# VH-VL binders against q20498r280to473: the designs that were tried, part 15

Target 1, 194 residues: q20498r280to473
Amino acid sequence: LELTDLYMRTGKKVPVIVEKCCASIEDQGIVTGIYRQCGIQSNIQRLRAKFDSGAEPDLHEFGQRDIYSVSSLLKQYFRQLPNPLFTYQAYPKLIEAFEKEDSLSEKVESLRFSLETMPEAHYRTAKFLMEHLTRLCKSKSLTDMTSKNLAIVWSPNLFRPPPTLNGADTHLLSGLNVHTAICDFFIENSESLF

## First folded at step 4 (VH-VL)

Design v5 (framework fv_relatlimab)
Fold by ESMFold2-Fast, scan of step 4:
Structure v5 (fold): chain C 194 residues (1-194), chain A 120 residues (1-120), chain B 107 residues (1-107)
Amino acid sequence: as target 1 above (194 residues)
Amino acid sequence: QVQLQQWGAGLLKPSETLSLTCAVYGGSFSGYYWNWIRQPPGKGLEWIGEIDHSGSTNSNPSLKSRVTLSLDTSKNQFSLKLRSVTAADTAVYYCARTSDLIATEYFDYWGQGTLVTVSS
Amino acid sequence: EIVLTQSPATLSLSPGERATLSCRASQSISSYLAWYQQKPGQAPRLLIYDASNRATGIPARFSGSGSGTDFTLTISSLEPEDFAVYYCQQHYDWPLTFGQGTNLEIK
């Protein structure tokens, strides 16, 4: 289900699955390779099914047994959104804002303006996720996951070009580096951007 | 103490649908997966699938296309339907409980078992 | 799927002897292995979970050990009621799978 449709149904601007997974990872996920290390596929499927049915599983005990399945679940959730977190609609504006401006302050201002045009559920969920990743970076000496490392593993789950764009397949491949760069920038500057 | 009591049809013809029900006494549905396991005569155990109190299911890929699991919370019962049975489905069928926590699917309570025979 | 191989298929011993039953996994399952006892005409009974934790009501003579791919169930001194079929089961990954069983029979 799309983020805005979920928001209309639940009244929650950030999905429960996002809130619960992030909380579990901040509590129990200060471990080597968080978000890089893969979880157990059957455990990911089981947890996903519970959240999809409207259940709110307690991830405290789950995280103690298998935190990598919790982190893998969260990445999968974002990857499988019908409209990506940063939306098909905002995608070209975000790319342009990032590449157009040379100064840090002008880049932040242009990106902030573009982010604010996104639907409320997308904006609030993006804010929540980016702030989560920024906090996680403070533990990089323990996790071996820098903002660049997090951007490498996260960017493919957050950015997709619009499917009707001419040369969409070529654009997707060539955009991999810019997606990582934007994601890294968002993690490093989340306080200024959201 | 928790008790599982099961019942259902014991004699089927090929192509029919197997239907079994398990009733839970002395315990809550919440916090657990409720499972079906079978054992062909003289052979080992095979996990069929699981359902939790919210109706979320997982099933063995080898049986997934033919298996339907359901739950009746008002009666504290859960059920198995297996479509298009053949002689290979002849087995003793058990219902059993596991915790719903990750990697805690060991079976602490079992039903008495139901022998299902599929023959023409 | 994770395949569990039990050995031996049949173990013939006398009361008072020590029984050692083996279960080997096709891949590492950490410590997520359970053991069951089954007597003819009865449902299996949980003996051990998480490789070494004894289930409620299970006598102290039953113990489990191992991690990774190699696991052992030990019965320190056999009682007459211990002669039964024993199954291992992994609770590491889905689908849940069982070993083929070891028949512990009286000599």
Scores: ipSAE 0.006, ipTM 0.525, lowest interface PAE 9.6, mean pLDDT 87

Design v50 (framework fv_relatlimab)
Fold by ESMFold2-Fast, scan of step 4:
Structure v50 (fold): chain C 194 residues (1-194), chain A 120 residues (1-120), chain B 107 residues (1-107)
Amino acid sequence: as target 1 above (194 residues)
Amino acid sequence: QVQLQQWGAGLLKPSETLSLTCAVYGGSFSGYYWNWIRQPPGKGLEWIGEIDHSGSTNSNPSLKSRVTLSLDTSKNQFSLKLRSVTAADTAVYYCARESDILATEYFDYWGQGTLVTVSS
Amino acid sequence: EIVLTQSPATLSLSPGERATLSCRASQSISDYLAWYQQKPGQAPRLLIYDASNRATGIPARFSGSGSGTDFTLTISSLEPEDFAVYYCQQYYDWPLTFGQGTNLEIK
C-alpha cells in the first residue's frame, strides 16, 4: 500500500516495517557494507510477507543472524512504494530548491519548505529514515558507509521523476547524479531539514 | 499447549481432488505460517506449501500447478486441495507450524498425519 | 533446489553408545539447518534448529554442529527411545527440502 493509505488504515505515521527494520539495524547493523551488501532473497521475501500479513515481528533474534536481509528488505520496501517516499508531487520543487541555491543556509530553508508540504505520512517517514541514516554515519569507521556511500545505495529507492514531464521540466530528465547529491545532503543535514 | 488436528478424505481415485483440513488449538493462528508436508510410503519428507493468516501462499514448484491452500480464520483452520491426483500422490500428509522466529522455516508443531491412498 | 544427503542410510548401535549422523548440502546453507526425529506411526519431532540450538524439551544428549555444507547430529549416549529415523531440513532457500533420512536401529 501507498504510505498515506497505510496511515489511514493503521493510524501509524511511520510504517511498522520501517520502525522495526531501522531499530534492528541500529542495534545489530554496525557491520561492513550495511545497505550495500545484499541479503538472502528467500529471507527478504519471507520477512516482507510476515509484515504484509499484519504481523509485527521483533527482529532482534533474526538481525543477529542475518542483518543484510533486514537492510535489503527495508530498501525494497521503499523502492516498491507506489508514490515514492519524497512523492511525485514534491519532486520538481525539491530538485529546483537543491539546484538553485548555492549557500547551505538557503538550501536548507528552501528544501525544508518543500518537505513540509508533503503528506504527513511521507514527511514523518522521511524524517524517521533520514535521522536513522544520519545516526549510522557516526559509525562509518566500522561500516565503511559514509553519507555519500549511503546516498548512492539509497537514492534509487527514494526518488523517481513524475511519469509525465513537459518542455519546461526537461531538466528533470537530466542525469540521476542529482538524486545522490540531494540524498547525501539530506543525510548530512537531517536535523536542520526535519 | 499448541495442538494441530487434521482430517480429510483418505481414499481417492486417480484424477480426483485431495482435500485435507487442519485445526489449530491452544495457540494463536495469527503471526505464523501454516504448512503441509507429505511422506510417501518408505520415503522421506516433501514440503508442499505454506499459508499465513492473510492468505498469502508459497508452494513447492513441483506441485504449484495442482496445489490450492486456504484458511478459515474464524475456526483457526487451514486446508489443502491437490488436484488431478495419481498413484504418486499416495502419502501420509502432515500439517505443521513454522517457528515463530522470523525467516526460520523449521517446524515446531505437527499434526498427527493423514494417510491418503490413490488407487483405482 | 538444494539437495540434502544424509549418511549413513542405516546405523546399527546399542544403547549407551555414541551416535554420529551426517547431513551434507549441495550448496552452502550457512546455519539454516534443522534436525527431526520420527518414530514409526508418528509425526516428526523437532530436535535442533539453526544447526546447533536444541529445541525446547529436547534432552542434553542431543547436539548439532556444522555450518556451510557439512552438518552433524550427535547423540552422546543412546537411550532405548532414541532408535528412530532422523531427518535434516534446510531453510536457506525455497523450496524447503529434507534429507532422505538415517535409520538408527538397535543391534
Scores: ipSAE 0.006, ipTM 0.482, lowest interface PAE 12.2, mean pLDDT 86

Design v51 (framework fv_relatlimab)
Fold by ESMFold2-Fast, scan of step 4:
Structure v51 (fold): chain C 194 residues (1-194), chain A 120 residues (1-120), chain B 107 residues (1-107)
Amino acid sequence: as target 1 above (194 residues)
Amino acid sequence: QVQLQQWGAGLLKPSETLSLTCAVYGGSFSGYYWNWIRQPPGKGLEWIGEIDHSGYTNSNPSLKSRVTLSLDTSKNQFSLKLRSVTAADTAVYYCARTSDIIAYEYFDYWGQGTLVTVSS
Amino acid sequence: EIVLTQSPATLSLSPGERATLSCRASQSVYSYLAWYQQKPGQAPRLLIYDASNRATGIPARFSGSGSGTDFTLTISSLEPEDFAVYYCQQHYDWPLTFGQGTNLEIK
């Protein structure tokens, strides 16, 4: 399901799968290469099926044995959203706000304004995820995952340009570089932006 | 400029432990992952694992149970131990460097290679 | 693990011709793909990284393109020293993986 549709069905602004996975990773995921190291595909698919059926599997015990499958599940969940976390609708506003402002304070204000235009479920889930990644960055000496490293692995799962963009003129590689830069900025400034 | 020099035993019998060392000249350990890669005769390249300046390691899941990576920062050296070797481990082994920035792990400097033959 | 498939296995051309080598990934690696050249008895040499960036010292005749799952290495006009085995490598996710190689041989 799309995030807003899920919110309408459950009354929860942040999906259970996001809350449970983030909690498990903060408890058991201070390990080398968190979010970079891939998990076991069959475990990922089985956990995903349980959440999709409305079950809430116990990730505390599972995370002790296989935290990389939990982190992979979370990335896959965001990657597969029909409308990306930062939405097709907000995408051009976020790119413009990031690129047009020179000072840190003006960039934060412009991005905060653009983020606030997102649907409630997208805004609250983005806040939840970015704050989670900010907390993980405090353990970078143990995980070997800086904010830039987290941004590189996370940005492809969070940003997609609208399908109707004229393609060749925007160039996907240029867009991917900007996505990483924005994601890195969000992780480093999550407390000011949300 | 940066140079990697490697050495170690080249002829082993099945069940023995392979030990290879790579020395880094002209550069710092910090900011990089230090890797081992192998190439069986007539085949392609297989990544074995990496170690950073702090001693954290990552290894290919297919080899993880048999691989030990270590470093000696005082000598600017890093080492590979591969236990319980079989004929399938016969290969040229390379040490090589990547950036420690994730997704920028392409290999810019390589050692000369060491042919390891496992035979009875 | 991400599997990289290179084609053709062998490419026979003459000096002065254009070479086009393909690398396909089993899942998207975005732009995070590198190309290496290996001559007999030597370690591989980095040619291209992040799909299209030439490594230091690599001649302009070498170029890379592609994104997602489909990548191409192009040599615009072959020199005698370009006949070698070429490998692609994804640097997107762990474990790091290489293609099986394309042998570029003189006709």
Scores: ipSAE 0.006, ipTM 0.536, lowest interface PAE 12.1, mean pLDDT 88

Design v52 (framework fv_relatlimab)
Fold by ESMFold2-Fast, scan of step 4:
Structure v52 (fold): chain C 194 residues (1-194), chain A 120 residues (1-120), chain B 107 residues (1-107)
Amino acid sequence: as target 1 above (194 residues)
Amino acid sequence: QVQLQQWGAGLLKPSETLSLTCAVYGGSFSDYYWNWIRQPPGKGLEWIGEIDHSGSTNSNPSLKSRVTLSLDTSKNQFSLKLRSVTAADTAVYYCARTYDIVGTEYFDYWGQGTLVTVSS
Amino acid sequence: EIVLTQSPATLSLSPGERATLSCRASQSISSYLAWYQQKPGQAPRLLIYDASNRATGIPARFSGSGSGTDFTLTISSLEPEDFAVYYCQQHYDWPYTFGQGTNLEIK
């Protein structure tokens, strides 16, 4: 289910699965390779099925046994969204704003303006996730996950070009690099952008 | 203590649908997965599938196309339907419980077993 | 799917002796292995979970060890009631799979 449709049905701006996973990871996920290490597929499927059925599993207890399955679940959730977190609609504006401006302050202003045009559920969930990743970066000496490392593992789950974008095939490799760069920028500047 | 009691048809003809039910006594449905496991005569154990209190199911890929799991929370019962049976489905069928906590999928309580024979 | 291979297929011993049963996984399953005892006409009984934890009510003579791909069930001194078929089961990934069994029989 798309984020806006979920928001309309539940009244919650941030999905429960996102809220619960982020809380578990901040509590128990200060471990080597968080978000880089893969979880166990059967565990991920079990947790996902519970959330999809409207249950709210105790991720504090699950996280003590296998935090990597919790982090893998969260990445999978974002990857499988029908409209990506940063939306097909906002995608070209975000890429242009990021690449066009060279000064930090002008880049922040342009990106902030583009982010604020996103639907409320997408904006609030993006804010929640980016702030979560920013907090996690403060523990990089323990996790071995810098903002760059987090951007490498997260960007493929957050950014997809629109299917009808002209020239998508000719920009594929450049797009992959820019997705990581913009994600890294969002993690480092989440307080200014949201 | 928790007790699982099971029942269902014992003799089937090829192409028929196997139907078994398991009732849970002395415990709640929540916090657990409820499983079906079978054992052909003289052979080992094969996991069939699992269902939780919300109705979420997971089944063995080898049987997925033929398996339907259901539950009746008002009666504390869960059921297995296996369609298009053949002689290869002759086995003792067991219901069993696992915790719903990740990594605790070992079977702590079992039903008594039901022998199902498929013959023409 | 993860394949579990048990050895030996049959183990013939006398009461009072030590039994050692092996279970080998086709890939690493960390410590996610359980052991069951099954007597004729009965459902399996959980003995060990997470490779080395004894289930409630299981006598101290039963112990489990191992990690990764190699696991062992040990019965330190056999009682007459211990002669049964023993199965290992992995709870690392679905579908959950069992070994083919080891038949522990009286010599």
Scores: ipSAE 0.006, ipTM 0.510, lowest interface PAE 10.9, mean pLDDT 87

Design v6 (framework fv_relatlimab)
Fold by ESMFold2-Fast, scan of step 4:
Structure v6 (fold): chain C 194 residues (1-194), chain A 120 residues (1-120), chain B 107 residues (1-107)
Amino acid sequence: as target 1 above (194 residues)
Amino acid sequence: QVQLQQWGAGLLKPSETLSLTCAVYGGSFSGYYWNWIRQPPGKGLEWIGEIDHSGSTNSNPSLKSRVTLSLDTSKNQFSLKLRSVTAADTAVYYCARTSDYLATEYFDYWGQGTLVTVSS
Amino acid sequence: EIVLTQSPATLSLSPGERATLSCRASQSISSYLAWYQQKPGQAPRLLIYDASNRATGIPARFSGSGSGTDFTLTISSLEPEDFAVYYCQQHYDWPLTFGQGTNLEIK
């Protein structure tokens, strides 16, 4: 289900699965390799099915037993969105704004403008996720997950070029590098961008 | 209360497909996983897989490539197909119910069992 | 997969005695363990779930205890109908797995 369709159905700007997973991870996910370590596939599938059916499972006890499945579930949720978090529509503008040789303040302004063109559900959910990752970076001495490390594991789940964008396959490696770089920038500058 | 009744082919040759059906009486499909479990003669229990009311399935990795689970909500029944059987698949097969909530998958109701023999 | 090991394989006792059956998990499963009784020619019957909760209709002489990796099923005073095979099952994660069973037989 699209983020915008879910928002229209529920009235919630940020999906329940995103809010509950982030809360569980901030409470219990200050552990080595959070978001890098894989969870248990059966647990991920079970939790996903519960959220998809409209149930709101209690992640407090579960997070104590297996926080890596909670973090894997969250990444899977974003990866499987039909329109990526940063949208196919905003993608070219975001990449262009990021790659320009501008001062930091000019780059922030250009990116902020592009982010504000996204549908409300995408903007609010992106703000929520990026701020979550920024908070998690404060514990990097315990988790071994710097903003760059988080960007490496997160960027494939958040950015995809539009299917109709010509030449995307030819520049795949360059695209993967820029996705990591822009994601790292968003984590480091979430307070200024959103 | 809830009752499970099962049926299906009891004698197969190697390479054939096992087909079993379980009917649910006195209960709803929603809120539960509907499971298949087998027990080779004189041995212990092995979980095969589960299906919920939406058709979502999970299977034992050792059997996943050969297992197909399906349900028919209009008839209140669910079915197991196990393809390419061998003598190792000779067992009593049970259908059983679990809650579909995380970590509550213990089997509260069981079918009567169906002996399946695979021999040449 | 989570491996459950039951001991002893066979336990020979007389009616009126106390039976203690053990189940050990290869990794911590918290309290997510169930116990079943199976008589010849019958489907298993749920006795205990979440390590210590008796299922509906199960006599008070059956009790479960333990957490983490070590679990025990206790039958305080054996009745003739209690002689059967007992299985433990973890409901912590998929695939769902059972112990190999303990055969409780009349001495």
Scores: ipSAE 0.000, ipTM 0.452, lowest interface PAE 15.9, mean pLDDT 86

Design v7 (framework fv_relatlimab)
Fold by ESMFold2-Fast, scan of step 4:
Structure v7 (fold): chain C 194 residues (1-194), chain A 120 residues (1-120), chain B 107 residues (1-107)
Amino acid sequence: as target 1 above (194 residues)
Amino acid sequence: QVQLQQWGAGLLKPSETLSLTCAVYGGSFSGYYWNWIRQPPGKGLEWIGEIDHSGSTNSNPSLKSRVTLSLDTSKNQFSLKLRSVTAADTAVYYCARTSDWVATEYFDYWGQGTLVTVSS
Amino acid sequence: EIVLTQSPATLSLSPGERATLSCRASQSISSYLAWYQQKPGQAPRLLIYDASNRATGIPARFSGSGSGTDFTLTISSLEPEDFAVYYCQQHYDWPLTFGQGTNLEIK
């Protein structure tokens, strides 16, 4: 289900699955390769089914047993959103703002303006996720996951160009590079951007 | 405290449908997977499938096309139907419980077993 | 599917001896392995789960060890009632699978 539709149905600005997974990972995910190491597909499927049925699994107990399936579930959830977290609508503006501005302060102002135009559920969920990743970066000496490493594993799950973009503007390799760069910037500057 | 009691038809002809039922006493039906496992005479154990309180099922791919698992939460019972049986389905069938939690699917309580013979 | 291979197929020992039973997985299953004992005409009985945790009521002479692909069940000093068939089972991924069994017989 799309984020705005879920928000309208539940009244919650951030999905329960996002909130629960992030809490579990901050409690029990200070381990080598968090978000890089894969979980077990059958465990991911089982957890996803419980959340989809409206159940709220105890991710504290689960995280002690298999935190990599929790982190994999969260990445899969974002990857499978019908409208990406940063939306098809905001995508061109975010890329332009990031590439156009050369100073830190101007880049922050331009990106902040674009982020604030996103639907409420997308903005609040993006804020929640990026702040979560910023907190994880403080443990990089233990996890071996820098902001750049987190951006490499996270960016494919957060950004997709609109299907109607011209071929010249959609070169795959350059797009993948800019997605990683903007994601890294968001993790490093989440406090200023949201 | 928890006890599983099972019953069903023990003698079948080829092409018939096997039907077994397992009743749960002394414990909660919710929070667990309820499983069927079989053992051909003189051979090892084969997992058939599992069902939880919501009716969600997982089955062994080798048997999936012939297996139907069902539950009756009002009676704390779950059932196995295996269609189109052959002599290869001759086995002792067990019901058994696992936790429904991640990577905790080891079998802590078992039914007494039902010998099912498929013969002409 | 994850294949479990048990060795030896048959182990002949006398009461008082130490028994060591092996189970090997076709891929890493971390520590998610259980052991069962089965006597003729009876349902299997859980002995060990999570590779090394003894189930309730299981005597201290039974112990499990191993991780990844190589696992061992040890019975430190065999009692007459320990002569039975032993099965390993992985609880790492679906479908759940068992080893083919080791028959522990009296010499």
Scores: ipSAE 0.006, ipTM 0.535, lowest interface PAE 10.5, mean pLDDT 87

Design v8 (framework fv_relatlimab)
Fold by ESMFold2-Fast, scan of step 4:
Structure v8 (fold): chain C 194 residues (1-194), chain A 120 residues (1-120), chain B 107 residues (1-107)
Amino acid sequence: as target 1 above (194 residues)
Amino acid sequence: QVQLQQWGAGLLKPSETLSLTCAVYGGSFSGYYWNWIRQPPGKGLEWIGEIDHSGSTNSNPSLKSRVTLSLDTSKNQFSLKLRSVTAADTAVYYCARTRDIVATEYFDYWGQGTLVTVSS
Amino acid sequence: EIVLTQSPATLSLSPGERATLSCRASQSISSYLAWYQQKPGQAPRLLIYDASNRATGIPARFSGSGSGTDFTLTISSLEPEDFAVYYCQQHYDWPLTFGQGTNLEIK
């Protein structure tokens, strides 16, 4: 289910699966390679089925036993969204604002404006996730996951160009590099952007 | 404290559907997976599948196409249906409980077992 | 699927002796291994979980050890009621699998 449809159904701006996974990872995920190391596929499938059925499993004990499956589940959830977290609609505006050669303050202002045009559920969930990743970066000496490392593993799950290529044709040709760069920027500047 | 009691048809002919039910006493359905395990005479144990309070199921790939798991929350019961039985399905069938937490799938309470014989 | 291999298939001992039963996994399962005892005509009984934790009501003579791929169940001094079939089971990954069993019989 798309984020806005889920919000309309539940009244929650941030999905339960996102809130519970992030909480578990902040509690138990200060470990080497968090988000880079893969979990166990069958465990990920079991957890996903529970959340999809409307159950709200307590991930505290789950996280103690297999935090890599919790982090893999969260990445998979975002990757499989019908409309990406940063939306097909906002994609061209975000990439254009980011690639323009402006001062840091001008770039933040342009990106903030574009982020604020996203649907409420997408904006609040993006804020939640980016702030979570910013907090994880404080533990990079323990995890070996810098903001750039987190951006490398996260960006493919968050950004997809629109199928119609509505003015984004040239940026699609460099997708991997620009997606990583903008994601890294969002992690480093989440307090200013959201 | 917690008790599992099971029942169902013990004698079947090839091609019939096996139907077993397990009732849970003294405990909550929520927070656990409810499992079926079988043991052919003189052989080891084989996990069949699991169902949780919400109706979410997982089954052993070797049996998945023939297995249906269901629950009746109002009666605190869960059931196994295994279709198209053959002589290879002759076994003692057990219901058993595991916790609803990843990597805690060890069976702490078991039903008494039901011998199912498939013969023409 | 994770394959568990138990050895020996049959172990013949006398009351008062120490029994050691082995279970080997086809891949690392960390410490996520359980042991069960089964007597004729009865359901299996959980003895050990997480490789070394005794289940409620299980006598201290039963102990488990190991991690990764090699696991051992030890019965320090056999009582007459301990002669039974023992199964190991991994609770690391799906599908859940059991070893083929070790028959502990009276010599």
Scores: ipSAE 0.183, ipTM 0.659, lowest interface PAE 4.2, mean pLDDT 89

Design v9 (framework fv_relatlimab)
Fold by ESMFold2-Fast, scan of step 4:
Formats: C-alpha cells, sequence, structure tokens
Structure v9 (fold): chain C 194 residues (1-194), chain A 120 residues (1-120), chain B 107 residues (1-107)
C-alpha cells in the first residue's frame, strides 16, 4: 500500500513497520555490516506478511535472534513502495536542487523547499528514516557503515525516476551515483533538511 | 494449560478436498502460529503450514498450491483444507502451536491427531 | 529446504544404558534445533528446543548439545518409558523440516 493511502487508513504519519524496524535496529543492530549483510529470505517474507495483515509483531525478541532479517525487511519495504519514499513528483526537483546549487547553505535551502512539497506521509516517513540513519552513523566504528556506505545500500530503495513518457527521453533519468550522493547528503544533513 | 482438540473427515476419495478443524482451549490465540503437520503411516513428520491470529499464512512450498488455512477467532478454531488429494496424502494429521517470533517455531502443544485415509 | 539426517535409524539398548542420538543439518542452523519423542498412537512430545533447553516437565536425564550442523540428544540412563521414536526439527528457517527419526528399541 502507498504511503498516503496507508496514512489515510491508519491515521499514522509513519508506518508501523518503519517505526518498529528502526527501533529494533537502534536497540540491537549495532553490528558489523548492518543494512549491508542480508537476512534470511524466508524470515523476511514471513515477517512482512505479518505486517501486511495488520499485525504488530514483537521485534525485540526477533531482533535478538536475527537483526539482519529486520534490516533487510525495512529496505525491501521501501524498495517495494508503489510511489517511492521521495516520490515520483519530487524526484526531478530534488535532483536539480542537489546538482544546481554549489554552496552547502544554498543546497540545503533548495532541497528543504522541495522536500516540503512532498505529501505529509512521505515527508514524515523520510524525516524518520533519515534521522534513524544519521543516529546509526554515530556507531560507524562498530558497524563499519559510514554515511557513504549506508547511502550505497539505501539509495536504490529510495529513489526511482518517474515513468518514461517514451523510451528515448532520458532527461528525467538519473544514474546510480547521483542517487547515492544525494542520499549521503541527506544522512549527513538530516537535522538541517527536515 | 493449553489443549488442542481436532476433528474432520477421515476417509476420502482421490481428487476430493480434505477438511480438518482444530479448537484451542485454555490459551490466547494471539502471540502464536497455529500449525498443521502430517505423518504418513510408518514415516516421518512433514510441516504443512501455519496461520497467526491476524490471518497471515505460510505453507510448505511442496503443498502451497493445494493448501488453504483459515481461522475463526470467535470460536478459537483454525482449519486446514487440502485440495485434490491422492493416496500420497494418507497420513495422521496434527494441529500444533509455535510461538510467532522468528526461530521459535518448535511445537510445544499438539492435538491428538486425525487419521486421514485416501483410497479409491 | 534444510535437510536433517538422523543416525542411527535404529538404536537397540537396555534400560540403564546411555543413549546418544545424532542429527546433522545440510547447512548451519546455529542452535535452532528441537527434539521430540513419539510413542505409538500418540502425538510427538517436545523434549528440547534451541539445541540444549529442556522443555517444561522433561526429566533431567534428557540433554541436548551441538551447534551449526551437528547435534546430539543424550539420555543419560534409559528408563523403560524412554523407548520410542525420536525426531529432530530445525526452527531456523522455513519450510520447517524434521529428521527421518531414530527408533530407540529395547534389546
Amino acid sequence: as target 1 above (194 residues)
Amino acid sequence: QVQLQQWGAGLLKPSETLSLTCAVYGGSFSGYYWNWIRQPPGKGLEWIGEIDHSGSTNSNPSLKSRVTLSLDTSKNQFSLKLRSVTAADTAVYYCARTYDIVATEYFDYWGQGTLVTVSS
Amino acid sequence: EIVLTQSPATLSLSPGERATLSCRASQSISSYLAWYQQKPGQAPRLLIYDASNRATGIPARFSGSGSGTDFTLTISSLEPEDFAVYYCQQHYDWPLTFGQGTNLEIK
């Protein structure tokens, strides 16, 4: 289910799956390669089915037994959103703002403006996730996951170009490198952007 | 104390649908997976599938296309339907409980078992 | 799927002797292995979970050990009621799978 539709249904600005996974990972995910190491696919699928059915599984005991499946589940959830976290609508504006502005302060202001045009559920969930990743970066000496490393594993799950009007139009497309760069920037500057 | 009591059709012809029900007494339906396991005569145990309080199901890939699991929370019961049975489906069928936390799916309570025979 | 292989298929012993039953997994399952006892005409009974934790009501003569791919169930001194079929089960990943069983029979 799309984020705005889920928000309308539940009244919650941030999905339960996002809140519970992030909490479990911050409690039990200070381990080598968090978000880089894969979980067990059947455990991910089973846990996903519980959340999809409206259940709220206890991730405290789950995380003690298999934190990599919790982190993999969260990435999969974002990857499979019908409208990406940063939306098809905001995508070209975010890329332009990031690449156009040279100074840090101008880049932050331009990106902040674009982020604020996103639907409420997308904005609040993006803020929640980016702040989570920023906190996780404070433990990089233990996890071996810098903001750049987190951006590499996370960016494919957060950004997709809008559907092409025709196959020859590449002006709205963006490469893997720019998605990683903007994600890294968001993690490092989440306090200023949200 | 938790008790599982099961019942259902014992004799089937090939191509029919097997239907079994398990009732849970003395415990909460929530917090657990409710499972079906079978054992052909003289052979080992095979996991069929699981369902939780919210209706989320997982089934053994070898049986998934034929298995339907359902629950009736008002009666504290869960049920198995297995379609298109053959002689290979002849077995004692058990309902059983596991915790619903990852890697805690060991079976702590079992029903009494129901012998299902498929013959022409 | 994870395949569990139990050995021996049949173990013939006398009351008072020590029984050692083995279960091997086709891949590492950490410590997520359970053991069950089954008597004729009855449902299986949980003995051990998480490789070494005794279930409620299980006598101290039953113990489990092992991790990774190699696991053992030990009965330190056999009682007459211990002669039964024993199954191991992995609770690491699904589909949940069982070993083929070890029949512990009286000599």
Scores: ipSAE 0.012, ipTM 0.572, lowest interface PAE 8.4, mean pLDDT 87

